# Ledger of designs, part 15: VHH binders against RING finger and SPRY domain-containing protein 1 (RSPRY1)

Target 1, 184 residues: RING finger and SPRY domain-containing protein 1 (RSPRY1), of Homo sapiens (Human) (q96dx4r300to483)
Amino acid sequence: LFLKEGRQLTYEKVNLSSIRAMLNSNDVSEYLKISPHGLEARCDASSFESVRCTFCVDAGVWYYEVTVVTSGVMQIGWATRDSKFLNHEGYGIGDDEYSCAYDGCRQLIWYNARSKPHIHPCWKEGDTVGFLLDLNEKQMIFFLNGNQLPPEKQVFSSTVSGFFAAASFMSYQQCEFNFGAKPF
Key: E = the ipSAE of ESMFold2; O = the ipSAE of OpenDDE; V2 = 0.75 times the mean of E and O plus 0.25 times the DockQ between their complexes.

## First folded at step 6 (VHH; from e06 with N31S A33T; framework vhh_8emy_2)

Design g1 (at its last look DockQ between E and O 0.03; V2 from the best seeds 0.00; counts 0 for: grease 24.5 > 24.2, placed apart)
Fold by OpenDDE, look of step 6:
Structure g1 (fold): chain B 184 residues (1-184), chain A 124 residues (1-124)
Amino acid sequence: as target 1 above (184 residues)
Amino acid sequence: QVQLQESGGGLVQPGSSLRLSCAASGFTFSSYTMHWVRQAPGKGPEWVSSISDSGGSTNYATSVKGRFSISRDNPSKTLYLQMNSLRPEDSAVYYCARVEYDTYYGPSWAFDYRGQGTQVTVSS
């Protein structure tokens, strides 16, 4: 379900002008490939590879989008500096208490290494996933093609600021990030 | 036996209002977060609104925020959705849904029970 008008409304409610982020080549797993422009990531390894962006959210409302290039297992969302990426042990975004991730392949939300199901259908190639972080309301909201899920609030019991856009990838998975370079 | 039964749907013109009701039985209604979801033909289910067990917390999808209002009456075990300023894109089957409870996460976003739904059609 795609609600273009809903997406536009969301866009108008967030401070998008301040989002000048890219994937951080200095804060990335060893075998994750990042595109030269810093907005696309691909995992060519068998390990669960992770990356954080360059921008730390300490206050306000922030939004970014991801275009699904491959429809396999990825955990995409928000992580703090305290989040640990243990590639060889399969730890990624949402596998600790300092991160929360959307998984459109398995239709799960991940937090503290546990998952719960969401009602979105499995994501497909070309789908757009939206990530809203509202530090004022202490909530994360996930979107698939503009379709909104109920807010996630559990992560804020562990941390209330210092979030980065972040993603973890299974083998041969790829996605493209939009941190405001293109209109949402 | 857990039962949810929606009512109040119909055919209305854009800008009109409808009030949906959901009668719950067979479980402790006041102990569960309740949701409204909708599904249009050919589309996946869309979350619309939720209300906590006590009614103290409400949430809305951006697409309906400011137009829809969720409420509940625990003594009568009834869930409501007031829909104002209806639009054609609001056309769908509307379901009352109970979420599965997880001991770790609390309410999940998977629904273990929902009614048969009530059709809402907004057309000029």
Scores: ipSAE 0.277, ipTM 0.694, lowest interface PAE 2.0, mean pLDDT 89
Fold by ESMFold2, look of step 6:
Structure g1 (fold): chain B 184 residues (1-184), chain A 124 residues (1-124)
Amino acid sequence: as target 1 above (184 residues)
Amino acid sequence: QVQLQESGGGLVQPGSSLRLSCAASGFTFSSYTMHWVRQAPGKGPEWVSSISDSGGSTNYATSVKGRFSISRDNPSKTLYLQMNSLRPEDSAVYYCARVEYDTYYGPSWAFDYRGQGTQVTVSS
C-alpha cells in the first residue's frame, strides 16, 4: 500500500501489496485469533492481545485501513519491532515509546502508556479507520471515515527502526485490515 | 474529584431483568461519553456498552446487543443500563466509567473505576 499525490493506489499495486502484507501469525500474542487469509483478527481471551503485520516500512508514505467489526476497545496504529506485547498485564499497542495507537471506543490516542482525547465520535460497526505513516515528514495521521485528525509526532523522538501496522484487542473485539488489496 | 456510584445489581434467575444506575458527580456529566464495563474475578475488563454525551449514539458488545439498553439523563447526571433476558454469562461486577486521560499511568486496557461497582449474579 502507498499513497502518492493524494491518489489511491492502482488495482495492480494494491493486489501485489496485499500478497505480502498481512497480520503476522509469528508476531502475535498468545491468544489472538487470526483469519486464514491473515487480514482479520479477533480476541476471545480475557487478556489484551496484540499483533504486528508482516511488512516493515522505513521510508516513504504508507497507508492502510481497518474496518471496525466490533465497536469496543481496540488500539490500532503503528509499532516498531521494539514494542512489547504484555497481554496478561494489559499492555499493548500505544503502551510504550515504540508505538502509537488510535482508540475509537474511548476516543483516545495512546502513546507511551499515556492517552489524550481525540475529536472523532466513537467508532461504529462498519466504520473505516485510516492509518497514514509519513516517514518523510515524521508524522502519523488517523482518519475516521475520511475525517482527519491532527498529526501525531511524539513516537518519532524515540524510534530508530521501521514501523509495522499493529493492533491490540480487548476481549471479544474484532476488526479487518486492508493493506491495499481492496480500494481505499 | 470525579465520583461515580453504581447500584441496582442483585441475584436473579436466568431470563430476569435488572436496571443498573450510575450517579455521577464532580464533572460536567453532559460533556462526556460514558461506558459500562463488567469484570469477573480473575479476568480482564470486558467492555459492554457506550453512549455519547448527548445520548444520541449508542454501541453494544455483540453478546448483549438486543438484550441491554444504555441510556442517560443529563439533568440528573445519571447513567443507566437496562438488562433484559439475563444469562449466567452476564454475572460480573458492573462499573460505569468516564474515560480518564493524562491522569492515568499503567496498562491501557484498564478502565479507571471510580466506584465500587454493582454485583450482578444470574443463578447458574
Scores: ipSAE 0.776, ipTM 0.889, lowest interface PAE 1.0, mean pLDDT 87
ESMFold2 (binder alone), look of step 6: mean pLDDT 80; pTM 0.815

## First folded at step 7 (VHH; framework vhh_8emy_2)

Design m1 (from l09 with N31S A33T; at its last look DockQ between E and O 0.01; V2 from the best seeds 0.00; counts 0 for: pae O 5.7 > 2, placed apart)
Fold by ESMFold2, look of step 7:
Structure m1 (fold): chain B 184 residues (1-184), chain A 121 residues (1-121)
Amino acid sequence: as target 1 above (184 residues)
Amino acid sequence: QVQLQESGGGLVQPGSSLRLSCAASGFTFSSYTMHWVRQAPGKGPEWVSSISDSGGSTNYATSVKGRFSISRDNPSKTLYLQMNSLRPEDSAVYYCARVYEYGPSWAFDYRGQGTQVTVSS
């Protein structure tokens, strides 16, 4: 491993604010509401609604955060363009081989429509969830209020790059994304 | 077979309290995060509350915070929802649930027949 940007550990960080990364209103399932600034989403439908952000990650190490606005079922993580939004069937981010998601309500990590427990407590309103994608080491890392889980690697057996920040929402769930415009 | 049996609902006046129970069997109850979900006529399912496998972490929908309290008793395999200061908007069928480990991640698994809560004058 090598140090970069002074005395930091192994991760290269890039601030996405210069490219104005946001939720993509053209890459979203039918009923998800996206805020005018593109950083907040809310589902008011009975279906499982999903979205990808505007920025595709192809190299390096990238990080974004989400503030939990409601503490119910959301699946938040990373997905390639090949990940499908099957909102009326209840399939969202983490429910295919092209996506991996953190679920802080049910304390699960989802990949390929399979779940495994994680050790974080259930998330609460106001919590900050971190999402790291390391394309050098081929790993995804999830954080709750700065506390790291073990790396997730399974998605890299099916795809190696081309990831977007992505999320799926049950009825009345809401969160706010920070792609780097605000301090982490 | 996974079995969930809800009870404790009823017809009550606004401001009343009710305690819902859910008896679980057919799975290792203490290994699962458990949930309450409700469904009112003409609406889709609405998540209400969750409690971690140990009972150490709880979460609530904004509409019920400060009024509802979720708890569990792992030895007796029972999930509870204490519902205080009930409002007409709380009227629904209440289901206890766990997640389905395979297939659609949105789907809750082996939800029982539910228990009806009706808050009306």
Scores: ipSAE 0.217, ipTM 0.595, lowest interface PAE 4.8, mean pLDDT 82
Fold by OpenDDE, look of step 7:
Structure m1 (fold): chain B 184 residues (1-184), chain A 121 residues (1-121)
Amino acid sequence: as target 1 above (184 residues)
Amino acid sequence: QVQLQESGGGLVQPGSSLRLSCAASGFTFSSYTMHWVRQAPGKGPEWVSSISDSGGSTNYATSVKGRFSISRDNPSKTLYLQMNSLRPEDSAVYYCARVYEYGPSWAFDYRGQGTQVTVSS
């Protein structure tokens, strides 16, 4: 990661009680369960359920991490307000031109309902997935346990700002988000 | 609306000094850690320096430590970067950027248009 030295200063002062970003209970599909502290999501339905976080990225560089609780199908990454969750049709993050998602189960990157394989092994329980959004360079970078993938840039042909951390979940899938509450 | 406007760049010879300024508006300047970042042609952005909201804490990239000094004036909402002993490798567009002290995990959420610094003999 570039800007790593500057980033360390920022995260040293962040704690759970002070973080601005969390999963948005007001911007979530009908059957997705969000934890009381707003940092964990679980799908108890048969539909493909989605959620966006509370913080909109309009400029700069933003990073968050997800801990894989269950190793099934999830699509996690970035989405704008224009991204639509079509739960009943099985569409989630990465299934339109306004979002891009990492899928560690199927080892795919999703954008505009198209998938391409990535070189990361399948994620497993306890793994950490990193999500970097760089609006200056117009790129998204995904990490698995610190291992970096090549940047994704396709989504920036459709939009260049207004991104939210977002995730879609298949049935009985669960993950925990870290927006700075814990050290990276 | 959040605005950051850098100034003070220019063409200088190696060993010389420059002082960059960043005028901030549209937000509570004193509530944010402020940063300087730079980008040279053909290279990615590079973090240069940061200063805490109160100005009590400063940090520098290894490449500029001992040569650059960051400061701020909260009443005037201005960020400064004093650059001494400039080198050709310091040539870049310099941007000021902000980070909310207790926000989510971001490096910078806003930056200006930048000011060009060129160090050449």
Scores: ipSAE 0.031, ipTM 0.244, lowest interface PAE 5.7, mean pLDDT 86
ESMFold2 (binder alone), look of step 7: mean pLDDT 83; pTM 0.847

Design m2 (from l09 with A61P; at its last look DockQ between E and O 0.01; V2 from the best seeds 0.00; counts 0 for: pae O 10.6 > 2, placed apart)
Fold by OpenDDE, look of step 7:
Structure m2 (fold): chain B 184 residues (1-184), chain A 121 residues (1-121)
Amino acid sequence: as target 1 above (184 residues)
Amino acid sequence: QVQLQESGGGLVQPGSSLRLSCAASGFTFSNYAMHWVRQAPGKGPEWVSSISDSGGSTNYPTSVKGRFSISRDNPSKTLYLQMNSLRPEDSAVYYCARVYEYGPSWAFDYRGQGTQVTVSS
């Protein structure tokens, strides 16, 4: 619903400075580095490191974007508090029934430790990935540079609320999050 | 309470035009940017158009740019979508939606029941 397609949406009289969602330094794997302003994450470890944001979505339609800084393996999307990230075992977002992730490197969607291919090309440095969560329609929609994938609904068989923006990172991968600090 | 009610949908031939309306109530309409979104069967919702609170700025996805035009009348609290050169792929339920800052994130917190648009020969 917040489709950008390379264009900035017009949101007048909205105080973007009041948007305070950020990566949660208290809900992060051991070796993941979070920027001081909480909007960028980088993995400097050999383990698969994960993080959730600070805001829990319990209702409505929500959207955030990620800018790909490095084009390696990352799994980015939505996870609940029940999602268990086991960084030393290589488990992250999308590896349980309470999370779903977009992987632009391997061109996969991850849910419950299962993957399926998507039609997007591999992401590149500088690309924008969009993440829409619609709890009314019980669907997640992923975007690459404004191009929409079919909705993902499978996760809603396990949970219907309590989602956080979340991401898992392979070694030396990095991305920047926009939870509304910048116009979509 | 916030209410949005869409109207103006229908069955039309390809190449024809429709004008959708959305009646808003329960909030200060002129303080909010407004949006049109659509959802086709088996597909997720798709953003169709946005207009600033004053109507001074509009935005469209590539899929409808040049064919659709969003406008608003703040005194009557009405949002419009002029759809020209309609195509079969424009067939969907069209919703009027309000964007609101909810907590630390953006959300579409209100939309109507929608109006069906079917483009078919």
Scores: ipSAE 0.009, ipTM 0.232, lowest interface PAE 10.6, mean pLDDT 86
Fold by ESMFold2, look of step 7:
Structure m2 (fold): chain B 184 residues (1-184), chain A 121 residues (1-121)
Amino acid sequence: as target 1 above (184 residues)
Amino acid sequence: QVQLQESGGGLVQPGSSLRLSCAASGFTFSNYAMHWVRQAPGKGPEWVSSISDSGGSTNYPTSVKGRFSISRDNPSKTLYLQMNSLRPEDSAVYYCARVYEYGPSWAFDYRGQGTQVTVSS
């Protein structure tokens, strides 16, 4: 049988758009400021502040974007509920075995509190960073302005589902999330 | 074991220039990206600049871009911050920093006592 649908998955289609996901003010470290619409976060504290979004991803292929408002140190990616926010100790997203994060200021990918360099240039104010979670292929893919990095698979040795979009912020850092309410 | 020692601060007038130095020891300096952060009284730390391990890539927040320049000399294990067109709002203690390859992220890794920069008319 010949199907009229496209034969390849599109990484731009994510189920988060149908749910109006937002940053979870009840799943956030002590001092992170979250905007009233729930899509923007800013740290003004001396500690490393973290948040998860409201929606748990258990299956399929999901994608969200972040606009870089400030170009400093942020660690943005995916975390399960088992990932711990240890803000006064400097642990955030990517600093345990249950999370993986992209750092566009220092050009690093963080997993299990270990960093490795990536080939993207340092992010700039106004850049769009993309975050794809593929639970079929068990991989995470990071994009800077549409440019893809090699897939990250390490976190799937510790967990296979139950991921939230998540981020950690150094002092004075700010970004805005797009979970699909705006076209990608 | 890792040791970072900042110097070169002082009291200067607005519009002045100042060059900070950071002497590194206890690790292979040339293998690590390096950073400057600053902290004013009663405020949290503020990222000021980053430089890659080779020195080929640098980055700055909008607040200092075009006025500050980070550099490094890997043979002498020294990090620098050239600060031009200084403003009163640049007054702070300045720290050099390294990110742990394994361990907590950068938010709590200040290793020296810092060097005070005070910009006052």
Scores: ipSAE 0.234, ipTM 0.572, lowest interface PAE 4.9, mean pLDDT 83
ESMFold2 (binder alone), look of step 7: mean pLDDT 82; pTM 0.833

Design m3 (from l09 with G56D; at its last fold request DockQ between E and O 0.78; V2 from the best seeds 0.00; counts 0 for: pae E 5.7 > 2)
Fold by ESMFold2, look of step 7:
Order: sequence, then structure tokens, then C-alpha cells
Structure m3 (fold): chain B 184 residues (1-184), chain A 121 residues (1-121)
Amino acid sequence: as target 1 above (184 residues)
Amino acid sequence: QVQLQESGGGLVQPGSSLRLSCAASGFTFSNYAMHWVRQAPGKGPEWVSSISDSGDSTNYATSVKGRFSISRDNPSKTLYLQMNSLRPEDSAVYYCARVYEYGPSWAFDYRGQGTQVTVSS
């Protein structure tokens, strides 16, 4: 994670290894497997499994990346603590008014259980997906290998702060988070 | 009304090939990404493959990558799945699908009866 300011994408790298930003094994649905270092998750269940990270974003401009390990259905983005992930009912990130998610397999943006298409191609194994949260302009921006989509703003009609990085996984899907410990 | 009709399944030996087809009607096929999903007895649905609306982007489940090929013909409103080097674990009912505009994001919108693929020696 890092703070961005201004009209240009300028990076101030924060040493997140001292903060230990990672996936939260205490804020995870019942069947999701999280790696020992806390940066990788895998679903081996038939349900839609979800997790939030350990760090709450309340102000400023923040950015993280995900490496696509498997190219199937995953939904990745930002959610508050008010998001409810109902794994046995197929609800994950983007299925309520408190979360918004990027789906690179099906080429969709999810908000409030409604999908809309995006113009990125389907993601591939090894792709880097970027997730920007701008709490000053109240927008979320998704990137695929550095290529930006138009900003998403709908979630800010329901909530204005208190976001966590979050993800939901269909069976056999896996990705790795980079909150800033590795170069972007 | 949206309709999807799958065909091309059958009983084959391991190592064989099959080509599945899906005829679509009741919607503007070329505006939707399309998907293959399979379901074996006693298991939940498993995503197999996806193709973009234009056909330019494809992706595959790890278990089928390198063996299966998804394609589409937008003028004829038809989706295909070429399945090579079939294995017993590929045995399932195969459905073509699109995504619901509303509802839980896990769900695929599949309307057909599916087509049975059975791989046994």
C-alpha cells in the first residue's frame, strides 16, 4: 500500500513490511486457505470464499496490486466491515452496497450484486492487477498491467471510508497480494 | 427469452476428442462474454472456460488448460468447446452460460439441459 497525491500518479512507497499488511486469517470465510506469509489465498471448496486484509484505509489515496496465479473467477477490490460475504449463497465482494470488485475472468465490475462489463481483456496467469482507492475524490480505479479503467464511484453513495482490500474466490482460484513490500 | 442449447457430448475413451456446441437465442449474443461450466454428480458447478464478446480473449481452468479450446461464431450465435486428450475426470454435464445482471456474483445464467460427456475405459 502507498499514498498518492496530485493529478499525476506519483508514488510514495511505504515500507509495509513494518506494518505487516496481509490477508486477515480472522476475517475470512470458513473454507479459504491463506498462505503462512499471509499474502496468498486459494479456494479448494465449492462455495464462494472471501477475505479482508488487516489494514483499514480511512483517508488519502491508496494502491495495492495482485498477481493472478490462476486466471479463473475471482473478485478483488475494496470492502468495508459492513460487507457481508455469504459464501454458501454465492455472495462475495461486490455483492452489496459496501463493496466494489473487479472480475478479470468474466470482464465485469461488481457493485451491489449488479455487474457491468469493463473493457480490459480477460486476465491471464502472471498478470498484475492494480487497485487504487482515492478517498479525496471518492473514486476507485482498477488497472490491468498498468492500463486504467474509468473511475468507479457508486460505492461512495453508501459509505465514504473504512475500506479494506478484499477478495472472493471461486473453486480452485488463487492469487497473491502485494501491498507494497515488492516493487510495483 | 434467453435460450441456450448445448450439444456434442457422448461416451468416449480416454485420450479422445469431442467438440461441444451451444446455440444461443433471445439476446444479442455478440454483446456478452460466454462461459462453459461443468457439473459432475455430487459436486458443485466448476468453471471451465470463458471467451470475450469479440472472441479476442480466452481463459481456462488449470485442469483443462492446453487440452480445451473455446471459440465462438458471432454471426451464427454459436459457442464451441473443443475438448482434446479427454480424461475420466472430465466426465460431467457441460453447460454454456452467461452471467446474470443481478443476483449473487458466483452464479452463472445457464438455461439449457447441458450435454453429457462421459470418459471411461
Scores: ipSAE 0.319, ipTM 0.679, lowest interface PAE 3.4, mean pLDDT 82
Fold by OpenDDE, look of step 7:
Structure m3 (fold): chain B 184 residues (1-184), chain A 121 residues (1-121)
Amino acid sequence: as target 1 above (184 residues)
Amino acid sequence: QVQLQESGGGLVQPGSSLRLSCAASGFTFSNYAMHWVRQAPGKGPEWVSSISDSGDSTNYATSVKGRFSISRDNPSKTLYLQMNSLRPEDSAVYYCARVYEYGPSWAFDYRGQGTQVTVSS
């Protein structure tokens, strides 16, 4: 496990090497653009667009990172297949009971269409957001540049497995995903 | 009741400046991050800028970064947006917004009536 300086994970046994995922062009909102390599997403539309990755997490501890390209409104985290993308109504990741999302622009955590503030400063362009899913402990942990938040556990009242990395984007927002292709 | 009231918009020439204000009431202003959102005719809402509850953290859309500046005065419960080097594409209704905790993402924010900004030669 190779971590960049200043970024620490609380879990020793993170199955980072097993994450072979990319953004799923077949599980994406209509107007979200995904890069050819499947690791970058950009919203060119005025709608709230969403995407899930190709890898389903059913057990264990998993981690991925996102680089903030633009610092606007995005909701990034975890969602199951039961999560619905209703881009025309403004529903994104974290707006149902089967997903939870980190919002670094508005400094919020989203779950079941409910937001709560977190203590991280607003994310900036170039920042790294970390996403830890621990199905053993039934918790999600969000990181900003290695600084962790308290674990989120609410989503596990509704589902305990079958999670995908997922993100929702407001207009003109963009981020890059690292599912293990690069050292964390 | 949460109330937000925007002001300061107008018709200006390209390259000019405007300063928008938002008067907030009905909630503890200093406990909430605040945002500016704009909407042009025929387009969806676009996030413009945000400022943390204490004012120590700010964020800007790429399209306005370096030109706009968000600030707040918590004692007077007022949010500001200094807009410099205005461009025609900045033309929109500008809204002061606070996120509503109970609702789908961006669809349920507290907003005022907005203030019209028109940049034209």
Scores: ipSAE 0.792, ipTM 0.904, lowest interface PAE 0.6, mean pLDDT 91
ESMFold2 (binder alone), look of step 7: mean pLDDT 82; pTM 0.841
ESMFold2, look of step 8: ipSAE 0.245; ipTM 0.614
ESMFold2 (binder alone), look of step 8: mean pLDDT 83; pTM 0.838
OpenDDE, look of step 8: ipSAE 0.012; ipTM 0.252
ESMFold2, fold request of step 15: ipSAE 0.048, 0.123, 0.031; ipTM 0.457, 0.529, 0.457
ESMFold2 (binder alone), fold request of step 15: mean pLDDT 85, 82, 83; pTM 0.861, 0.833, 0.847
OpenDDE, fold request of step 15: ipSAE 0.029, 0.715, 0.307; ipTM 0.403, 0.882, 0.694

Design m4 (from l09 with A107S; at its last look DockQ between E and O 0.01; V2 from the best seeds 0.00; counts 0 for: pae O 8.9 > 2, placed apart)
Fold by ESMFold2, look of step 7:
Structure m4 (fold): chain B 184 residues (1-184), chain A 121 residues (1-121)
Amino acid sequence: as target 1 above (184 residues)
Amino acid sequence: QVQLQESGGGLVQPGSSLRLSCAASGFTFSNYAMHWVRQAPGKGPEWVSSISDSGGSTNYATSVKGRFSISRDNPSKTLYLQMNSLRPEDSAVYYCARVYEYGPSWSFDYRGQGTQVTVSS
């Protein structure tokens, strides 16, 4: 989803099916399995596997959602191309200064390989997690079933644009992305 | 120094129950969410269950939901896993774990030696 911004925050639905927004099979760590429609990923490997989506966000306010298919350890959020996937070392999204991730299993927000607790309950199968990137106010906002956390701003000290939706998966974890093809 | 010591494993038949314990020392146990992770031979680590620092929030892997129950006793610095209706697929070394304060977000910070659970007909 690309949202137009004015003096007050204005949200418009954008149909991304014409842009083919999906997980990028060419921007993925070695062992992650991506579904044929490009919206679902599953890790069956022992390493911490990561992926970015196909669209780069450089301006405005963007929002996407994820459906939790398995309730284990996943780190989902935003990363630039400078974020490196070091899957065999256990480094994924949120483990460098170019990415920030929400972890609904351990109730943590990850940035620069540091974590802090958040107040959301542990996510459950079927939960909807929301990911808002506001490049005008330089903030990221995470939602669990519509409930908002305080904004995250730390990643903007290192970069101001060029973000992709991104995720990392522990063994046996799976989720499904919605970049706007389904109603939010 | 952080120490975690698991116990309570054993060799059991399918359908049996076991209760695992984890004794924690060297850190303020009540400040940390705690986890159970298991690893079968030749497999990667598998998250089993988590419990919040207060014990008020719990979560489970789909494969164990309804059969396993995590709990903690903060005064005694002890984490528990009650394992009911055990299956051969539950056979693994079970570790209690704490999340890294710094470092790779996939790795859990500390785990003990583990306790072996073997479920065999």
Scores: ipSAE 0.028, ipTM 0.484, lowest interface PAE 7.0, mean pLDDT 80
Fold by OpenDDE, look of step 7:
Order: structure tokens, then sequence, then C-alpha cells
Structure m4 (fold): chain B 184 residues (1-184), chain A 121 residues (1-121)
């Protein structure tokens, strides 16, 4: 994750290699597998497994991307420390008032255990999903292959800071995270 | 320990210029991208600008783009913010910030105590 305003153009990119964010192996559901480099997650269990990244966003505009490895059910977005992952009950990111998630498989946005449809087609293997958190404007914006959805603002009625990139995975689902290690 | 100390703020007229400085210590300054953020009374923190570790790349909030310029001197471990064409809405406490990964649990940004910038006629 890094500070920026919106999706940066290539010529405006700042070298953020020194900003280290990765999936947090110490803040992960029991059966979720995290890659050694901390940028890939895979669920080998029948439970709905979740993980938060290592970086807490308290101010500014932040962005990360996810590459869809498998096109099944995942809920990817933002969650605070107050979000509770109940992997055995099938609750993950977007299932409480302190998180919001994009679901490209079911074409849904999740917040507080409620879903609403979005206009993006179902994601496919190899697709890139973008996640923008703007704490200045109190909005989350999701992208699929660069296509923007309307901003989500509901979560900010419950919390206005302390967000982590986070994801929940159904069985055998996998994705790769880019928190700035590769160009967007 | 990581330390950041901002300076250079003050009371100025609209249209004037200020140059903020941030003295960094306690870490390898040249290895980190640095940021400026600001907070006005009654408002949340606002990201202003960022610069890469080498200084080769910069970014700005839309509200300050074309008026502010971020720079750094790695040998002296100093971050700068040149603010031109200042406006009343630029009034805020300005902080320099560094993103840091703290332990295995989470990462956060270090900030200084800030320097007050007031733009008023």
Amino acid sequence: as target 1 above (184 residues)
Amino acid sequence: QVQLQESGGGLVQPGSSLRLSCAASGFTFSNYAMHWVRQAPGKGPEWVSSISDSGGSTNYATSVKGRFSISRDNPSKTLYLQMNSLRPEDSAVYYCARVYEYGPSWSFDYRGQGTQVTVSS
C-alpha cells in the first residue's frame, strides 16, 4: 500500500519499494495458506478463510491490486481491526460493519453481511482487481481491469480509519496481491 | 528510534510562499519514500505529497498540484515542501510521515509533531 490520489499514471508513479506490505501470517484464519513472499493466498480448507495485510491505513488515499488466480468466490477489499472473521460460520470481509468487499464471482459488493450487485462482469483468471481507499473523501472504489465502480461509502458510517487490505476465500480459491511491488 | 521534526510553518498572506522542512533521524532516510500530510481544524488528515526514496519520482494531491513541490536531501536526511501560491484552505498543521512495518502484526506511519501553516489576509 502507498499514498496516492486515485490510480496513478505510469509517469507519475513514486518508487514505493521501501513501503512494505504483505499478507499477515499472524493475522490470518487457521487454514489459509500464505506464500513465503507474503503476496499470495490460497484456501485449501472447506471453511471461509480470511487474512489482513500488515499495513494499517489511517489517512490519505491508498491503492492495491489483486490478480485473480482462480475465479471462484472471494471477498476482497478493506477491513479494520474490529472486523471479525468467523471462518467456520462463513463470515469474512464485508460481513460486518467494519469491512467492505468486492466479489467478482458473484458480482456483488458486501458490507455488513448485506450484498448488492455491481455492473462488472464476473472476474476471470488473470483479471486485475483494483482497490482504492480514500480516507479524505471517505470512499472505497473498486476496479476490474481498470474499469471503475461507483464509490462505496457505507462503511464510513461505522469507522473512518484503521483499514487493512483484506480478503476472504472459499475453498480452493487463490489470488495474488500487489501492494506496490510491481507497477500498477 | 525514528524521529521526524517539521519546521518552517507560519502565518502568511494569500499568494505567498513557504518552505517546510522535515529533519529525519533514527533510520536510513534514503531507503524510504517520504510523505507530507496535513490536518486542518475540524477536518481529518489529508495526504498532500509524496516522494520516492531516491527523489526521482513525486506525487501530489489535486488540491496542491502545480503549487507545491516536494523534494529531499538524503545526505542531510531532510524532506522539503515548497508551497507557492498559498490559499486560506491550505491552512493546517503539516506533518512529514514515513511508512514503517512494525513487527509481524501491522505497519504504520511515523509522523512528527507538525508545523502550523496559517494563510490569512
Scores: ipSAE 0.011, ipTM 0.234, lowest interface PAE 8.9, mean pLDDT 86
ESMFold2 (binder alone), look of step 7: mean pLDDT 82; pTM 0.833

